# VH-VL binders against Small ribosomal subunit protein uS13 (rpsM): the designs that were tried, part 28

Target 1, 118 residues: Small ribosomal subunit protein uS13 (rpsM), of Carsonella ruddii (q05fk2)
Amino acid sequence: MNINICGVLISKKKNIVFGLTKIYGIGYSMSLKICSKIENFKNKKFKDLTNEEKAKIENFINKINVENNLKTIIKENFKKKLNLNSYKSLRHKKKLPCRGQRTKTNAKTRKKMNHEII
Below, E stands for the ipSAE of ESMFold2; O stands for the ipSAE of OpenDDE; V2 stands for 0.75 times the mean of E and O plus 0.25 times the DockQ between their complexes.

## First folded at step 11 (VH-VL; framework fv_oberotatug)

Design w2 (from o8 with heavy chain S104L S105T, light chain S31Y; at its last look DockQ between E and O 0.02; V2 from the best seeds 0.00; counts 0 for: pae O 4.4 > 2, placed apart)
Fold by ESMFold2, look of step 11:
Structure w2 (fold): chain C 118 residues (1-118), chain A 125 residues (1-125), chain B 107 residues (1-107)
Amino acid sequence: as target 1 above (118 residues)
Amino acid sequence: EVQLVESGGGLVKPGGSLRLSCAASGFTFSDAWMSWVRQAPGKGLEWVGRIKSETDGGTTYYAAPVQGRFTISRDDSKNTLYLQMNSLKTEDTAVYYCTTGYDLTGYYEDYFQHWGQGTLVTVSS
Amino acid sequence: DVQMTQSPSSLSASVGDRVTITCRASQSIDYYLSWYQQRPGKAPNLLIYAASTLQSGVPSRFSGSGSGTDFTLTISTLQPEDFATYYCQQSYDYPWTFGQGTKVEIK
């Protein structure tokens, strides 16, 4: 006996805090944040949720997904702008006074890629 | 790097009062719930209480031995947590730790990832 | 209140030993349990949260298991820096409570 939460099947017998961590991108801390909106949430299993409580959870998760999609779009736009422009748009103020004749090398930015998540 | 620094400990007589401070840095203090944990000399850890962030209602909760005598407060403009201790008893003698489970997305009531080094309160005649 | 009982209160072990510490809750706390290490004169350090999740930067020789009322902290190969006192803590219901501690001493 499963329940569908935002497209993910989760056992109805599972505690809601730990069950939400099965959803991609939701860790323990985020699950606590989501579930804290529900009275007595630490005692609740998915089988104990009212329809209103289920909707609150799904609405919050959907808001997170929208925010993450926006962050991805911003990152992709920034990468596109970086590929069209020089490094100067990424320079940090504290790294030597303003760019000038002593600019940093034109080294490729990909060597500074983000650490892989997890 | 998250840092928590307690201060204000010292010697006080039974029935007296003392206010502890905890200076916080390296995270968004205003988003965090904060707790106090104490440890009597040679003894184990005891949770004292916590205060929520203002965005989550700013409410406090206290362990029974300190209820009505201790008050937790915060000043988000100074990134500082306070513990006002009144009607002190010899049983309140302990190192007092400022703690938080701050995460990048905020803290909710669970575990304590960050600890200060503590400040000693001695309640003795 | 949820009471947490640790066993043993102390133990003696040698470097390289496998060490287990148990923690029992007075009622089911699901997975709402954390483990801390405290070296003498130092503040506690978080080792494990949510019963079995290792905190970032904690060596993999530490592991946690259990749910409900019975929990175990395991140190697979004891190191010199692991001689300390260990505490469990529940976060199921207020007030948060700690076990009384388990002192791990050099044999």
Scores: ipSAE 0.277, ipTM 0.710, lowest interface PAE 3.6, mean pLDDT 82
Fold by OpenDDE, look of step 11:
Structure w2 (fold): chain C 118 residues (1-118), chain A 125 residues (1-125), chain B 107 residues (1-107)
Amino acid sequence: as target 1 above (118 residues)
Amino acid sequence: EVQLVESGGGLVKPGGSLRLSCAASGFTFSDAWMSWVRQAPGKGLEWVGRIKSETDGGTTYYAAPVQGRFTISRDDSKNTLYLQMNSLKTEDTAVYYCTTGYDLTGYYEDYFQHWGQGTLVTVSS
Amino acid sequence: DVQMTQSPSSLSASVGDRVTITCRASQSIDYYLSWYQQRPGKAPNLLIYAASTLQSGVPSRFSGSGSGTDFTLTISTLQPEDFATYYCQQSYDYPWTFGQGTKVEIK
């Protein structure tokens, strides 16, 4: 069975620290921070959470940018960057590497990439 | 139709033991969490304990007054819930209800949707 | 533990009356509050869950409201079959706890 944490389905069998990393924008460090207020959080699984504990997790997550909200922010920031008159902006518009990488024999991944900054 | 039928109640002396059973039908028992709720004569409702489905790990939870004395278990092959009561006290005298509820999808929102008729346990010297 | 306090403990009313029962939690329980009805000699029945959601099959004259610490069960027009004891219950944290009950008696 799954538990819904702020719109993301996570297996109840998963450890809460590791399971929260399934949410885009939450890494291991952030997950530890979120779970630090939960008793015995290091070995606790989602199946053993109380409603209070779940609410604590959700309340914290709701205060930060995750999932689609974070993706939108990143996309918007990237668009803004493209509109700048800079070398990096020009290279991005041309789908070329912007850190001086060789383009004759390399940069296949970058040339195929449409719009990602991560 | 969901049916819960408790059995095993009766008269027992203080310090004695008793095992209650709850026969369930009308739903997929193995997927459901189960609970016991008791009610002393002329008194209010008191939650006794809960056992989650095996899918959810079969974890058990107990009220403080029965912790260490009562054990909740289940046999999914028999669609039966159990309450093993040891070291019984006069304060344990009550009608014991077998209950089950539902979880809203993806959340720990648990409610007692279904109740048995109850079985009376009397602890008296 | 979360303590649930109902008010009043008992009340007398007539058929057709509007009845209001309150339940207060010792701490915030968000919306994890249910209401149950118990008729004499019978098992309890679920009326309202998630503070305000009406259980299937329950008459629309029953309604629940509230969040956090203060909750209310309302019977808009009391019917003869509504004379019973009502309980609130929190499922926010273990142990799950009930209010002491409110007995609705005929005037």
Scores: ipSAE 0.021, ipTM 0.691, lowest interface PAE 4.4, mean pLDDT 90
ESMFold2 (binder alone), look of step 11: mean pLDDT 91; pTM 0.940

Design w3 (from w1 with heavy chain S104L L105T Y106W; at its last look DockQ between E and O 0.05; V2 from the best seeds 0.00; counts 0 for: pae E 10.3 > 2, placed apart)
Fold by ESMFold2, look of step 11:
Structure w3 (fold): chain C 118 residues (1-118), chain A 124 residues (1-124), chain B 107 residues (1-107)
Amino acid sequence: as target 1 above (118 residues)
Amino acid sequence: EVQLVESGGGLVKPGGSLRLSCAASGFTFSDAWMSWVRQAPGKGLEWVGRIKSETDGGTTYYAAPVQGRFTISRDDSKNTLYLQMNSLKTEDTAVYYCTTGYDLTWYEDYFQHWGQGTLVTVSS
Amino acid sequence: DVQMTQSPSSLSASVGDRVTITCRASQSIDYYLSWYQQRPGKAPNLLIYAASTLQSGVPSRFSGSGSGTDFTLTISTLQPEDFATYYCQQSYDYPWTFGQGTKVEIK
């Protein structure tokens, strides 16, 4: 009935573009970008995904989460106004995982990535 | 840093053949989808076709005017994209661009990088 | 095939003007639209992808908006280097297609 995408359970009957918007930080525009790598994506539901296609989707989502967490750390260091070398050190140490945080914060965020009010 | 350099353009009579090459550098060519886009002198842009990366199946798709006459191929060991053009017509006269949308976020469905183009003239 | 229609085909403007170019798709293409600038004798340059996302290094005077069938490219304060031809392009469905172009000329 359900498929697990990056820790989020989504109905296998949902269209992949709309279904990915249930994931924290993924709005409609970002979901379209992710799904555009899938051949014939407009006609696909999660039940129609191959294991390779699922892996592509999850890989892209994980890359976005790593980049977003790094940007947040950099912004907090800028707010502290402490050291340019600390900034350089953080950008070369992309270690921070994001996996568990996606599940807890998904439901409270607007669905659109680009912050448009639609 | 990303560079695309087309070559192989020239004058050809109608019915003739020509092979274009595109030398790529500055990115992981084997991961990229590649396209050809053409522009007739004084005219707009026309997408010719694309080839997927081998990991995505390596398949091709062509615009209707060139279907069956043009063949896109790639040699990942040489970082080179090819366009084999057969049964050329005068309406195939254009500058041919090699293009890709390669970056770390996988936006290969738009044309982020362009070569300078190579001119193909089909005239008797 | 998805047909892309740009309007106007050409326009005349002065440095400092606000310029608006529209692009209409023959069917909904969601956000699968990109904008390109082409200066005479040069290859095209990507300005905007996914309808509204600026390509890295593109000046903020360029902006894109729209979704579905109607899209707009805006140049808020035209500069001398912006006199060029502009193309929209859809990547929703094969074959990928371009609009016919909009030439922006000095008034």
Scores: ipSAE 0.006, ipTM 0.578, lowest interface PAE 10.3, mean pLDDT 79
Fold by OpenDDE, look of step 11:
Structure w3 (fold): chain C 118 residues (1-118), chain A 124 residues (1-124), chain B 107 residues (1-107)
Amino acid sequence: as target 1 above (118 residues)
Amino acid sequence: EVQLVESGGGLVKPGGSLRLSCAASGFTFSDAWMSWVRQAPGKGLEWVGRIKSETDGGTTYYAAPVQGRFTISRDDSKNTLYLQMNSLKTEDTAVYYCTTGYDLTWYEDYFQHWGQGTLVTVSS
Amino acid sequence: DVQMTQSPSSLSASVGDRVTITCRASQSIDYYLSWYQQRPGKAPNLLIYAASTLQSGVPSRFSGSGSGTDFTLTISTLQPEDFATYYCQQSYDYPWTFGQGTKVEIK
């Protein structure tokens, strides 16, 4: 069985701290911060959350950029970066490494990427 | 429309007891947490206590000044919230408000709805 | 306990004025802050919750801002019906606590 946290389905069997990291934009540190006001949060599973606790989690998440919102922001920022007249911008436009990496035999991953997380 | 109507207030001597009631309508009472907030004459607002929905275990929380003397309870079948006040003190003199909020929201807990209040006067 | 301190305790203003009320928490309460308005002889009304979200039905001249320990309620253009006492309240931790209130009086 799954629980819906701000549009993301998470297994009720998962620990709340680890489970929240399934949400794009929430890492372990942020997850700990979100759960810090929940009693025994380190060992608590989603199935054991009360409605109030769930609401607290969602309330916090609603105040930060996650999932599609965060992805959009990153994409927009990357586009802005591409419009700059810089060496890095040129390398990104050509889908090449920008830190002096060898391109003759390496950089296959970079060459396949359409954008990069800044 | 959400309505909260307090009753039971009056004059009581120190050491006495009084029971307040709050009749709720216009929403699913059983799903809502409820609170009491009081206001002494000419003073600010003071949270008294809270009771969660039965779904959340019906847990109660109290402010330190009323802990051990006041008891919050609810009867979902009657859509009624109660505040049993024992060992009353002069400092308990106040208008007592019934308040509510919703548990499952995208926003923090808050007192969304208020009753008109009922006056409790503790005097010798 | 989390202590909530409002500033100022009272202020005088005229219709049309910009009014700013501040609320400081003794510790970080993130966004668990609400603002209430209470007119004389009436029950309080919720204005702002989650620090900056306007309650339905509340005029847009009211706004809230802040996070952590410092919060602000702003009335962009004071109206006659806005002369009242305002309270901040934290729901971050028990016991829930209110600020001491700010009375907005007519100049």
Scores: ipSAE 0.030, ipTM 0.687, lowest interface PAE 4.2, mean pLDDT 90
ESMFold2 (binder alone), look of step 11: mean pLDDT 91; pTM 0.939

## First folded at step 13 (VH-VL; framework fv_oberotatug)

Design x1 (from v3 with heavy chain E108Y; at its last look DockQ between E and O 0.02; V2 from the best seeds 0.00; counts 0 for: pae E 9.5 > 2, placed apart)
Fold by OpenDDE, look of step 13:
Structure x1 (fold): chain C 118 residues (1-118), chain A 124 residues (1-124), chain B 107 residues (1-107)
Amino acid sequence: as target 1 above (118 residues)
Amino acid sequence: EVQLVESGGGLVKPGGSLRLSCAASGFTFSDAWMSWVRQAPGKGLEWVGRIKSETDGGTTYYAAPVQGRFTISRDDSKNTLYLQMNSLKTEDTAVYYCTTGYDSGYYYDYFQHWGQGTLVTVSS
Amino acid sequence: DVQMTQSPSSLSASVGDRVTITCRASQSIRSYLSWYQQRPGKAPNLLIYKASSLQSGVPSRFSGSGSGTDFTLTISTLQPEDFATYYCQQSYRYPWTFGQGTKVEIK
């Protein structure tokens, strides 16, 4: 069974510290910070959370940029970057590496990658 | 359709014991948390206790007035919830409702379904 | 324990009236509040969960609002079947607790 944490479904069987990393924008360090407010958080699973504890987690997460909000911010920032008259901007527009990497035989990943900016 | 049917209520003397049962149907009982809520005659609702699903650890929680005297248990194979009441007091007189809610984590805990209740009367 | 206080304890209203019931928690319960309706001689029915979410099958004339400590149940247009006792309940912290109830009577 899953638990919903700020719109993200996480298995109740998972450790809360590791499980929270499923949320885009929350890494291990941030997860630890969030969970540090919960008693015995290191070995606690989502299934063991009380509503109060869940609320503590959610309250913290709601104060930071995660998931779609973070994605939107990143996207907007990227768009701003693309609108600059810079070498990096040009390379991004051409879907090429920006740091002088070889493009004759390599950079296939970058060439096919779409940043979903449009 | 979700159905909860309480049984086992009756008249008991103070200090006595009684066991209530709740037969559940119409949903996956083993996945659901269950609770007992009671209502004294002419009074408001009072939460008695809760038992989580086995998958969620099967943990139990009790209201202070019944702590140590009442025990909630479940038999998933029989889709039955139990309330063992020991050392009954006159103030335990109430209609006892079996309740359940959806514990997905998406929604907050709530008593979505209720039985019709069974009356427990504790009197000398 | 979290104390839930409803206001008023009782009220008289007529069909068609707008009815408002308030519930106050002794401490913040975030949005972990539900509203129940209990008709005489019947089991309670869930109306609102998560403070403002309408339970499936419940008429849209019922609405809930609030967060933290102050919550409100509103019946926009009272119907004959709405004369009942209403309870708020918090599930934020154990033990779960109910308000004392609000009896809506016919005027």
Scores: ipSAE 0.616, ipTM 0.857, lowest interface PAE 1.1, mean pLDDT 93
Fold by ESMFold2, look of step 13:
Parts: C-alpha cells; structure tokens; sequence
Structure x1 (fold): chain C 118 residues (1-118), chain A 124 residues (1-124), chain B 107 residues (1-107)
C-alpha cells in the first residue's frame, strides 16, 4: 500500500520522517522540520496521517519548492551582472588580481541565499 | 466559512496615500500567506505581492510596478492584512482583492479565497 | 519574469458547446498553474490548481491539462453561468503572473 506525497509514492508502513527523505531534495534534517508540525510525529506512519496532516506536509514541501525557484533566479541574475559567459576567457582577463574580491562577493551572496532558504 | 473583507478604498489624487485593510476569519490567519491582487477597470488580474506568515519569516515580495511604493503588513492579533499605498499613480486605479491559498489542498501559492474587493481610484 | 499568454483572447459560444482555452508560459513552469473564473461584477474564483486538480465545489464539466509550457482549460458542456472571463496564473517563479484573460461570450 502506498501514499502519494507531492507525486512520490511512499509505503504507508514507513515512519513519516524517514519516508519523506524519498522525495528529491529532502534530507533527514528537513524531514524533521516538516514533520515537527505533526502531533506525535516520532511514532507516526503514513497510514496514520489524516488528510489535514498530509495537506500540511505537502504545503510545506511546496513552499520549499517555490523558494528554491526564487533562489535560482537570484543566482542567475548574479551571473548575468558578472558576465560569467566563459570561465576560460574570464580567468585570463582577470589574471586573478581581484579573485579575493569576487570570491568574497560570491561567498557572501551564496551565504545570503542559503540564509534565505527556510 | 472562510471570509476576507477588504476596506479603505476610495478616491485619492496622484502622489497621495491610502491604506487598505482586509479582515480575515474562518481560518488560522497567523499561519497563512496572504496576497494582494488588483484589477484595473475593464482589465485583467495583476498580482501585487504577498506576505508570508511570521513562522515562515514574515517576508514580503512585490511586483515591480509597486516596489518601493507599496508595503504589505499583517497584524495577527487582529486577523488583518494591510496594504499601505504611497506615491499613488493613475495606473494604480483598480479593484484590490485580498486573497489566500490557505486550505487550498496542498499549496500556498494558489488563490482559493478572495474578498469582494475595494475600489481605489487615483485621479486628479 | 514568466509571461503567460492565453488563447483566444475572446470567443463566442453557445450553451452546450465544448470550449477549450489555452495558456502558454514563456518558460517551463512544470505544473505550477491555476485557472480562475470571473463572472461580470464578481470576484474571481479558483477552478483548477496544480494544472489539473479540480477545486472543491467546481462542476466536473471543468477540467485542466498540460505541463511545462502548454496548458488547457476545457469546459465540456458550456452552461449559461459559464459566460465569464477566465485567467491562468503561474506560481513557479516570482513574480507570480496571470495570463491576459479569455472572455467567453454568448453567441
């Protein structure tokens, strides 16, 4: 017996925390965050979910997917501003004189984007 | 059972300000993402922006035409969504709808519930 | 920004007709698409979410299909109350955007 969670079939016999890790992009830590919204989640299996609880899980996952799309857009906009069309051409032009500044900017931007994800 | 009621619309001159309110009931407002959608008379729908629940960070996102002029806020103790509109332009003339996807199956980003709208007219 | 283009912009139809409205996205939005109906002088109401899921209380004559960039709303047997304007909306990327609308008029 399976349950469909956001288009992924998961055995109804599985614990909800471990079962959600079958969904691409959801690791154990994220699964714990999702399941913490469910009362008595530690011993709950998918067969024990109410329709309301299933909806809460799927809504949380959908929020993550929407925010990931925004993070991708920010990364692409950053690339366009820097004209990172050719790694080889860009590297030769710079000869790494401002490598630290670009690296610092990229690290800060990537760090900020990671903080903007749930 | 879910109800959204907008208020605060009216006539305002270009450059003026107006604050819209949306009174919500029939759901847990504090957990919901809320949006504003507008419709100019005789025109189509345009998403204005949204605010997340406080537990999801409380952050806002705005469509480009209103960025920097409009501010979405919420008061969870009063179950009320707000839209502060500053530096109004004639192209901001529209019916403004409060909307949410709370209880819309499995998604926050579809608008299951709509208010009846409040008209904002910006003219000289 | 993801641009949503509906076709046709308007159409005339008779009660009982099968009506098909298409919505095309400027880039893939997977299945993050919803359809709304707006009767004259009324607020919009949700018909279809996640491309093909029928909203509670919506008559079964409405259906949605598609994924990626091409989506279709179908009304299998047009009723008098279905004369309205229909909008698609994507929620895959910010800003969330609507199509320009399709007005369905009585012939």
Amino acid sequence: as target 1 above (118 residues)
Amino acid sequence: EVQLVESGGGLVKPGGSLRLSCAASGFTFSDAWMSWVRQAPGKGLEWVGRIKSETDGGTTYYAAPVQGRFTISRDDSKNTLYLQMNSLKTEDTAVYYCTTGYDSGYYYDYFQHWGQGTLVTVSS
Amino acid sequence: DVQMTQSPSSLSASVGDRVTITCRASQSIRSYLSWYQQRPGKAPNLLIYKASSLQSGVPSRFSGSGSGTDFTLTISTLQPEDFATYYCQQSYRYPWTFGQGTKVEIK
Scores: ipSAE 0.006, ipTM 0.620, lowest interface PAE 9.5, mean pLDDT 80
ESMFold2 (binder alone), look of step 13: mean pLDDT 92; pTM 0.947

Design x2 (from x1 with heavy chain Y107S; at its last look DockQ between E and O 0.07; V2 from the best seeds 0.00; counts 0 for: pae O 13.5 > 2, placed apart)
Fold by ESMFold2, look of step 13:
Structure x2 (fold): chain C 118 residues (1-118), chain A 124 residues (1-124), chain B 107 residues (1-107)
Amino acid sequence: as target 1 above (118 residues)
Amino acid sequence: EVQLVESGGGLVKPGGSLRLSCAASGFTFSDAWMSWVRQAPGKGLEWVGRIKSETDGGTTYYAAPVQGRFTISRDDSKNTLYLQMNSLKTEDTAVYYCTTGYDSGYSYDYFQHWGQGTLVTVSS
Amino acid sequence: DVQMTQSPSSLSASVGDRVTITCRASQSIRSYLSWYQQRPGKAPNLLIYKASSLQSGVPSRFSGSGSGTDFTLTISTLQPEDFATYYCQQSYRYPWTFGQGTKVEIK
């Protein structure tokens, strides 16, 4: 059986620290940081998570995604500014931040993928 | 076709005991979490507690008013959910529903299927 | 415990009306919210799960919306079979709790 974490299906039998490393961009060190918010996390498997605990994990991951997406946009804009030979700035035209979250709507629309367990 | 059929309700005096049964069919009972929900006459719905599947640890959780008095158990070989009710009070008078949220084994926290209920009356 | 408060407690409406029922949680429950319909003398049945997902076999005139603390059940064109009591239920935090119900009556 699987659980859906931010759109990624992970076996419910996996330890939460190791299982989160299956999500793109999350290594062992980051997984430990995320899971440290969960009481007794070292021995917990995904099947043991409450909806509240799952939400804590997902919120942390979504926060990381928003920050990473913003960093990528800033890097791309900076590179574009360096290539403008005589133009002063493009920054005055861009004021909107990147949202950076897609996972919740995907989880709601697929019954088989959305295994939220207490 | 999923079916849940409760039985064992009746009239009992305060301090007495009853055991409710819920016969399940039409789904893989052993994969499902099961819940009891009750409704006092003329009142709203109240969650009583749930039991996880054995593969998810088989653990129970109870609402505070029934903690220590009620016991939820299951027999997967008989596809049957039980509610043992001890030290009954007049406040326990209600229709008791057997419920499950089984939908292909992925979500257990909403109640997709309900039995017709069995009435428990606790009075002198 | 998470308290679920429905509004209104009852309403009168005519066939064809658009009906809106709200449910407010005492704390954020994100989208861990379901809606049930109960006709008099009958068992409840599931309408909406995960705040906005329509249960199989439920007519499309039913819809759910909201997240966090404020949720809405909408019946776009009320039918005679929709006169019932409606309950919201949260599954974010134990104990799982229901709203007090909203009775929808014929005007």
Scores: ipSAE 0.259, ipTM 0.701, lowest interface PAE 3.8, mean pLDDT 83
Fold by OpenDDE, look of step 13:
Structure x2 (fold): chain C 118 residues (1-118), chain A 124 residues (1-124), chain B 107 residues (1-107)
Amino acid sequence: as target 1 above (118 residues)
Amino acid sequence: EVQLVESGGGLVKPGGSLRLSCAASGFTFSDAWMSWVRQAPGKGLEWVGRIKSETDGGTTYYAAPVQGRFTISRDDSKNTLYLQMNSLKTEDTAVYYCTTGYDSGYSYDYFQHWGQGTLVTVSS
Amino acid sequence: DVQMTQSPSSLSASVGDRVTITCRASQSIRSYLSWYQQRPGKAPNLLIYKASSLQSGVPSRFSGSGSGTDFTLTISTLQPEDFATYYCQQSYRYPWTFGQGTKVEIK
C-alpha cells in the first residue's frame, strides 16, 4: 500500500527518511531535516505516520521547491544561461558536450538528450 | 500532428471497474509525460493524475479523490496511456481527457494537447 | 492544496468588448499558471502558459499577466468564437488544480 505525499506515491513500508527521497528535490539531508520534527523518525515507516505527522511533512514540502516546479526553475535558469550566447551556450543548443569532450566516438548520452531546452 | 484518442468509457455501477485507454500518435510517446483530466457534466475541469516518461522515472501522481482507486500506466510499445479505475463512485462520472505537454519538454507543465474525451457514467 | 479562484464566474459581453478574467491562487504559484479555453462540447485548448506566454496559434488578442497569486487573462477585442468557458490552472504544486471556470456569454 502506498501513501500520497504531496501527490507522490510512496510505499508505506518504506522508512520515512529514505522514502521522501523519492520526491525530486528532496535528498537525504533534506529528508532528515524534514523528518527531524517527527518523534523516532529514524526508524519510522510511512505506515506508522499519524495524520499530524503526515501534515507536518507535507507542510514543510509545500514550502520548498520540489518536483515539477524545481525542474522548471532549473530549466529557466538554464535558458537564461543559453541567452548569453557563450561557447557553452552554443554547445548546449547543439546538444553537444561543452567542455571539450570528444564527439566523434563519444558523447552519446549528451547527443541523445530528448528534452527541449529552447 | 499530435493526436490523442480516448476509449473505454461507458456505464458502470458504483463499486465497479473500468479501464480507459488513450491512443497517442504524432509524437514520440515514450518521451512524453501524460495526464488524465476529467470533467463532470456541467462542471469544471479536474486533474486526475500524471505519469512521467520512463526516462524521467515513470513516476505517477494522483489527485486525492482518486488516489488508491485509480492507476495510471502506459505501454510505450503501443503508444497507449491507460487509466484503471476501481471502486468507482457516482462522483467519478465525467468526461475523461487524455492530455500531454510533450512539446514543452521540461519547460512548463501545461496541457498542450487534449483528446476528445470519453464519457464515464457511474450510476446504480 | 492550492485553490484557484476565478472571477467572475460568468460574464456577458459583446463582440468587440475588452474582457478581463482574474484568477487568484490561495498561495504563491510563481508563474506556473496556464489558461484554457473550452467551447461547448469540445475539449479545452491551451491559450496561455507560464502566466503570460501565448501558445502557438492563439490569436494575439489573448494575453496573460500576473505572478505569485494574482493572474489575469485579457481578451482585447472579443470575437464571436471567443464565447466559451475559460479556466486557469496551476502546476506549481501537486495536486494540480483548476479554477472553477469563467463563462463568457453573449450579451
Scores: ipSAE 0.000, ipTM 0.589, lowest interface PAE 13.5, mean pLDDT 90
ESMFold2 (binder alone), look of step 13: mean pLDDT 92; pTM 0.948

